# Ledger of designs, part 3: miniprotein binders against tRNA-specific 2-thiouridylase MnmA (mnmA)

Target 1, 344 residues: tRNA-specific 2-thiouridylase MnmA (mnmA), of Desulfotalea psychrophila (q6aiz6)
Amino acid sequence: MIKNITGIAMSGGVDSTATAILQKQKGPVLGFFMKLNQPDYETQRDRVSQIAQKLDIKLEIIDLTEEFQEYVLKYFSASYFKGLTPNPCIICNKEIKFGLFQQAILRQGVERIATGHYAQIHKTAAGYQLHKGVDPHKDQSYFLSRLSQEQLAHSIFPLGGMHKGAIYDLVEAHGFHDFRGTESQDVCFLEQDNVVDFLEQTAEFSASSGNIVMNDGKILGKHKGLHRYTVGQRRGLGISYPVPLYVINLDVKNNNVIVGENEQLFHKTMAISDIHWISQPEREDLLHASVHIRSTHKGAQASVILKENNRASVIFDEPQRAITPGQFATIYKDTQVLGSGVIL

## First folded at step 15 (miniprotein)

Design z1
Fold by OpenDDE base, look of step 15:
Structure z1 (fold): chain B 344 residues (1-344), chain A 108 residues (1-108)
Amino acid sequence: as target 1 above (344 residues)
Amino acid sequence: SPAEEIKERLDRLAEELRELAEKGDIERLLDALEELIRALDELAREADELGSPELAREIRFLAELLRWLVDYMRRLANQGDYDRVNRFLQFIAYLLRLIAEYKDRIRE
């Protein structure tokens, strides 16, 4: 084991570039780029290669295209076809980035990988803790909520203690001036975030038209498949009503899109399943914690009743908008990520 | 109205539960909770009939949670773990406030 070499996950973005710079200052590094069947793979590869060359970092490409399809894309499409809204980034981090990709890097004798994620790892006597990044606008701890202790043990997040502005300053000081104004895409494998087009191109796609209905059963129109709609969605309904209507629920059994007013999107209760704990809470049956119901959610205080089989009931102190089945609920104690579950 | 009758029953049961909790009579408290759960199930049905299905869903959620809690607390009591039982009694007091909130939102 070459104890002194850090693997750098390089993607061609500002965050991974900053990570490369910071880690190179600390010791020897090796660069790694993932091939995941990106639509613009050649462009990304060339960009990463140029950055690696400029930083005098040896770059290796790891092809995980098939694995990405198996673990992430199938999950993504299957979820929508079941009327669920997936979070492919959480799955990708668990199975690919900090899974197969990390393992491939570690097999080369590298002890740890550094990524440009805005989160913090704290090593304690009880194990590794995952914490929010210090930049509240860039915190990515939500997306890392499914990592194991082993994965955390082999990870470094150099940017977790930094603000985005400081990252730009850092890379510019090292001759990289073209990163400002570039935003990362929410879903890396989708062009222009067109979920619908992607889904309809899958081999498993079968359009099933149904009704758009109110809670009272009034039919307002027809939909072209449940996969086109998400809880809280307002656009693309194709209906006319005196007040704004939103998707409030997907009735998979009856193949209905249920719509209602904004007030009907607010709930205090939800159930979660398939809970993964990064840090087991001290109280095993009842805790009060901050719960995030999606990546952009600021978190809300809630009672969490832990049940058997990695399930929990959650009651928010205040009503939350657009609790969406299939999304992940991440449970926090202050800045610490305790774990996450799938919203039912 | 049926809804009003259920609401009154819930109020009585809530008061009974508070008294039983203060006395520390766990078995009687669990029995009273089972009655509360039945009343909540009925209230949820009324909410559906009155055109408030979202509220009905929340009420059903609470009913199912309480059903689980009854069983869990019974197991805890049988194990002699009264510390945990007491924690859940406090939580039930919170749930009773929430039930009252939902009850008040049901309008004929």
Scores: ipSAE 0.836, ipTM 0.937, lowest interface PAE 0.6, mean pLDDT 92
Fold by ESMFold2, look of step 16:
Structure z1 (fold): chain B 344 residues (1-344), chain A 108 residues (1-108)
Amino acid sequence: as target 1 above (344 residues)
Amino acid sequence: SPAEEIKERLDRLAEELRELAEKGDIERLLDALEELIRALDELAREADELGSPELAREIRFLAELLRWLVDYMRRLANQGDYDRVNRFLQFIAYLLRLIAEYKDRIRE
């Protein structure tokens, strides 16, 4: 009766191990490990297998390497062609972890999948809501802001109501003593530099060098392709100038990296597109909400003007530094994630 | 100077818009907003020429947003949805204060 069995996304980290422990206490489980383009895959696979064996959990491996590689190439290449800085973790969660991986698990007849994410799913009469995890230092709700109602319906986040210290205590009580002090290993193995290097190694990716310029057109140096730069970046420019300079814009039309002083990075306004609502605002076309422009952003109050075709204009109460096209703006009301859109 | 003349136009238009909003004269208010949008386009060009490209970018954003709001509020008024029209009038008052802040930051 696979209907009552909970699937466990296992990755070899402390969070996925704690998830497996907690869910096995509640009923029968099956473990699932996805093969992507992880560094050191065989070591991670062996570690996950040892954990599953110790917990007496049957483990299945789902190989998504080809699908992941194709998706990374399409998404990142399309983003960089338009001068955008993509967000790998948000898209991997939406399309791979809760997309292809979840679908493969569902085809086994398992209806619910638990992952070690620090976020909360609340079922209400109006549908599923996504809320921040209770540990403010571990909250991952920003990275889950693209999930659909169907994806949330099949998901369980047992760690969302817990603090990280309790997670270490739990796994240690079950014989796992080597996690404390180890960096997180669960999700974000994609780094921007790693993705850029991967793209440059493929025969399908092409980029042109160009100029690093100031706003008046003065050439200060050469860049090695727009895809290697992001708004707000200071290091790696390879230029000499009396004061610190930062990337303030990526000019695709002229193939220029535009640099300027830190003060030029501050703006109150931004446009977003391709908005996805987890919880659609009712009949309002003007919201005042907390908006996060990246995962490390502390959030800022803003007026959000909802337009046609899943677009919005956003005006922050205070200027925000390094608003970066291609990243995601996530809209919160209190602890609830309402949705997210792509920064233009 | 060109920038000072544009700033004076914006001040007159902002006062006119405030008065029209108090009277509820939506048709004339929307016409005055279209004049304001034209003045903002001119101010953004002056901000670029005066070496304030970040202000120019912000001013252009506000001009584009106001253009969308004018079209949207005309549709709402045609539908008789004056509750939403009035809510956006309050938001326009906020935008006018932001415009005033930006125009005062433009330096010659």
Scores: ipSAE 0.783, ipTM 0.924, lowest interface PAE 0.8, mean pLDDT 87

## First folded at step 18 (miniprotein)

Design z11 (from z8 with D83E Q90E)
Fold by OpenDDE base, look of step 19:
Structure z11 (fold): chain B 344 residues (1-344), chain A 108 residues (1-108)
Amino acid sequence: as target 1 above (344 residues)
Amino acid sequence: SPAEEIKERIDRLAEELRELAEKGDIERLLDALEELIRALDELAREADELGSWELAREIRFLAELLRWLVDYMRRLANQGDYERVNRFLEFIVYLLRLIVEYKDRIRE
């Protein structure tokens, strides 16, 4: 193993470019780009190649198209068809970016990979801790909540201690002026397509029309498949009502979209399953923690009752809006990511 | 009304449970919790009938959690782990407050 080489995950974005710059200043680097069957792959590849050339970084392309389809896209589609709202980025990070991609890089004799994620890794005697990035608007620790200790051990997040403004300044200082206004979208494979269009293009698409109903069973209209709706959604319902209505639940069994008023979106309780611990809390079966119910959620204080089989009951101190089955709940102690589970 | 009767029963049980928690009488507390769970199940049904679906959901969640807690606390007690039992007693007191809150929000 050439102990001194850092692998750089290069995507052509500002964050990965900044990461490349920072790591190159510290030592020898190798660049890596993932082919995932992006709609604009050729354009992205060319961009990354140009960046790598400008930075004098050797670039290798790793094709993970099939693996991405198997681990991420299949999960994505299957979730929606089950009336769940997936988080493909969490899965992609675990299985692809810090999984197969990382492994491929490590096999090249690289000790660690650097990515442009806004999070921090703290090495302790007890293992690696994942913490929030210092920029609260850019923190991506939520998306990394399923990483293993081994994955963290081989990862570097140079941007975790930086603010977005400083990143732009850094890349501009190195002659990259075209990054302003280009924000990475949450779902990398849907940059040009909406979720609905993507799902309807899948071979497994067999959505059936059903009823949009109130809690009392009153039919307000028809929906065009459950996959088109998410808890908290207001747009695209095609119904007229005296007050604003939102999707409050998806009844898969009856193929109904249940709608209600905004107040009906607020709950104090949820259940989570398939909990993965980055940092296993000590023998605590009851903890008080900050829980994030989606990537954009600021976190809310809650009691977490740890149950058997990696399950927990969560009771928020204050009602939370649009708790969505299929999303991940990430459990924090201050800035530390303890772990995450799937919301039921 | 059926709902009102259930609410009153819950109030009585909540008070009893608070007292039992304070006294540390685990066996009696677990029995009282089982009664509370039954009352909550009934209340949730009434809430559904009244169109208070959200409250019904929360109440059912709490009932299920309490069922789990009863079993768990019983196991802990049998193991002699009274420290953990006591922690959950405190938590039950917290849950009782929440139960009362939800109960009081159910309107006929």
Scores: ipSAE 0.809, ipTM 0.925, lowest interface PAE 0.6, mean pLDDT 92
Fold by OpenDDE base, look of step 18:
Structure z11 (fold): chain B 344 residues (1-344), chain A 108 residues (1-108)
Amino acid sequence: as target 1 above (344 residues)
Amino acid sequence: SPAEEIKERIDRLAEELRELAEKGDIERLLDALEELIRALDELAREADELGSWELAREIRFLAELLRWLVDYMRRLANQGDYERVNRFLEFIVYLLRLIVEYKDRIRE
């Protein structure tokens, strides 16, 4: 076992570049780039290659295109067609980035993979804990909430203790000046702006028009398939009403988009299933924790009643807006990620 | 109205449950909870009829949770785990406040 080599997940972004720089300072590294279903793969590859060359890092390309399609894209499309809003980034991290990709790297005799994620791993006697990155605006711990202990054991997050500003300074000090003003693509390989187009190109696509309805059953218009709508959505409804209307729910059974006023988006309760624990809570039945209901959610205090079969009931202290089936709820104790479940 | 009658029943049950929780009478509390659950189910139906489907959803959620809690607390009591039972008694008191809040938001 070449005990001292760290694998670097290189994406061509500022965060992965910074990670490469920092890790190279600590010891020998090997660079790895994932080939997925990127529409601009060649451009990305070339960019990563240039960065690797500049850093004097040997770069290997790992092709996971088929696996990405199987584990991520199918999940993504199938979820929308069921009226659910998926989080492909969480799945990608679990199955691809820290899954198959990590495994491929480890098979080469590398002990750990370093990524540019803004999160922290704390090794304790009880196991590995996942914590928020210190930069609250860049924290990516939510997306890592499905990682196993083994995956965490083989991961390094050099940026978890840093702020984004310091990252730019770091890469610039090493001659990379073109990263400012660019959004990091390090988290997700799917462009959200093209969700509808992507879905409509899938073989499984069968859009059926249905009704846009109020809670009282009043028909306000027609929709062009449930996959085009998400809870909390206001735009693209094509309806006229005296007050702003939002998608409140998707009624898959009746193929209806249910719309209502903003107030109707607020709820205190939700159910979650398929809970994965990174750290099992001490109390197995009732806990009070911060719960994030989406990647951009700041977290809200809630009572979490742990049930059988990795299910829980969640009661927020304050109403939360647009709780969306299919999204992940991540449960925190302070900065520690306890686990996550799928919102029902 | 049917809704108002149910609301009044819930208020009475909530008060009874608070008292029972304070006394630690688990068996009577569980019985009263079962009655509350029935009242909540009825209220949820009325809320649906009144177009308050959001509240109905929340009420149904609470009813389901209470059903689970009844069973769980019964198991705990049978196991002699009164520490956990007591924690859930406190939690039930919290839920009762929430129930009353939702109940009061249902308007005809």
Scores: ipSAE 0.809, ipTM 0.926, lowest interface PAE 0.6, mean pLDDT 92
Fold by OpenDDE base, look of step 22:
Structure z11 (fold): chain B 344 residues (1-344), chain A 108 residues (1-108)
Amino acid sequence: as target 1 above (344 residues)
Amino acid sequence: SPAEEIKERIDRLAEELRELAEKGDIERLLDALEELIRALDELAREADELGSWELAREIRFLAELLRWLVDYMRRLANQGDYERVNRFLEFIVYLLRLIVEYKDRIRE
């Protein structure tokens, strides 16, 4: 192992650039860029190369295109075809970014990788804890909720203790002035606006038209495949009704889109499965915690009843809107990410 | 109506369960919970018939959770883990409030 070298995950964004700057100040670094199926790969590569050159960082490209397809894209498409709403970013972080990509970097003798994620790692006697970034608007801890202790052990999040404004100031002080206003959320490789188009181009795509129905079974129209709809969706239904209707549920068995009023989207209860614990809670059967049901959710207080086989029942103190099967529920104690499960 | 009868039964059971929880009578509490579960299953069916599907879903969820809790609490009691049993007694009291809330929201 080449002692004291930090790998830098460089994406060409402001956050990764700031990370590179901060880590270079601490010691020797190597830059790494991940090649995936980015539509603008060449442009992004060139940008990363320019940044690396300006910072005097040696850059290596790691191609994970095939692995990304296998672990992320297949999951993504298969989920929608099952009437689930996936979170590809969580999977990508687990399997690719902090998985195969990290492993490839570590095999080169690097001890740890630094990324531009807004989260914090606290090393304790009991292991590594994942915490929210200090910037509540930029916190990305939700997307890291499936990381293992080993992955955390080999990760550095230099930005976790910083606000976004300070990041801009930092990169500008080092001669990078073109980042303001250009921020893409570096976390997701798939744009939501292109989900349908992407799905319909997959080899497994089969359009199955069905009915849009009310809870009472009244048919209001036809849908063009369940993959086009998610719980809470209002747009694109193509139906006329005296009040706004939303997708309440997807009935895969009957190939129905069930619609209803906004009030019908609110629930206090959900089940989660396939729970991964970053930090095992002290109470193994019942806990009160903040639960986030999607990446944009601010968290809601809930009772979590831990069951066998990495399952739990969750009862929110207050009703939550559009609890969506396939999404991840992330369980927090204050700023600490305890773990996450898949919403059923 | 069938729904009204079930609702009244749930009210009685909820009161009984609160008292049993306060007294710490675990055996009787578990028996009463099993009765409550049956009532909830019936109520969920009625809610479905009335078109209150979202409430039916929540009620069914609670019924299933209570089934799990009955079994779990029984195991805990058999193991002598009364600390955990007591925690769940408090939780049951909380669930009872929620059950009553959902019951009261079902309209014919």
Scores: ipSAE 0.805, ipTM 0.924, lowest interface PAE 0.6, mean pLDDT 91
Fold by OpenDDE base, fold request of step 23:
Structure z11 (fold): chain B 344 residues (1-344), chain A 108 residues (1-108)
Amino acid sequence: as target 1 above (344 residues)
Amino acid sequence: SPAEEIKERIDRLAEELRELAEKGDIERLLDALEELIRALDELAREADELGSWELAREIRFLAELLRWLVDYMRRLANQGDYERVNRFLEFIVYLLRLIVEYKDRIRE
């Protein structure tokens, strides 16, 4: 292992650029760009190359296109076709970014990979802890909730202790003035974030029309496939009703979209499965914690009953809106990410 | 009405369970919980019939959780792990409050 070299995951964004700057100040670095199924790959590559050149960082491109398709895209499509709403970013971080990509970097003799994620890693006697970034608006710890101890051991998050404003100031001080006003795309493999178009172009796509129904079974209209709908959705229903209706549930068995009023989206109870622990809780059967049900959720206090086979029952202190099957529930103790599970 | 009868039964069971939890009578508590679970299953069916599907869902969730807890607490008791049993007794008292809340929201 070449001691003291840090690999930089460079994406062409402000966060990765800031990360590169900060790590270069600390020691020798190598830049790495991940080729995936980005629609604008060439544009992104050129941008990353320019940034690397300006920073005098050697850039290597690692192609993980096939792996991304296998681990992320198939998961993404299959989930929607099962009436689930996936989180491809969590899977991508686990399998690709901190998985195969990190491994490829480490094989080159690099000690650790630095990324522009707003999260913190604390090394303790019991292992590595993942904590929220200090910027509550930019915290990305939710997306890292599936990382292993080994992955954390080989990761650096230089931005975890910084606010977004300070990041802009930093990159501007180094001659990068074009980052302000640029928004990151949420789903890197979708053109214009059109999930429906992407899904319908997949080989596995089979349109199955069904009914849009109320809880009482009243048919209000027809849908063009469950993949077009998610819990809490209001738009695109094509139905007329005296009050606003939302997708309450997807009934895969009967191929129905169940709709209802906004009040019907609020629940205190949730089941989760496939729990991954970053940090095993002290109490193995019952804990009170903050639970986040999506990336934008602020977290809500809940009782978590840990069951067999990495399952749990969750009871929120207060009702939560649009608990969505397929999304990840992340469990926090204060700023610490304990783990995450898939919402059922 | 069938729903009102079930609600009254749940109220009685909830009170009994609170007393049993306070006394630490685990065996009787587990038996009473099994009765509560049956009452909750019935209440959930009534809620469905009344069109209160969201409440029915929450009630069914609580019933399933209680089923799991009965089995788990029985195992803990058999193992002599009274510390964990006591923690779950407190939690059951919390659940009883939720059950009563949901029960009271079901209207005919």
Scores: ipSAE 0.816, ipTM 0.930, lowest interface PAE 0.6, mean pLDDT 92

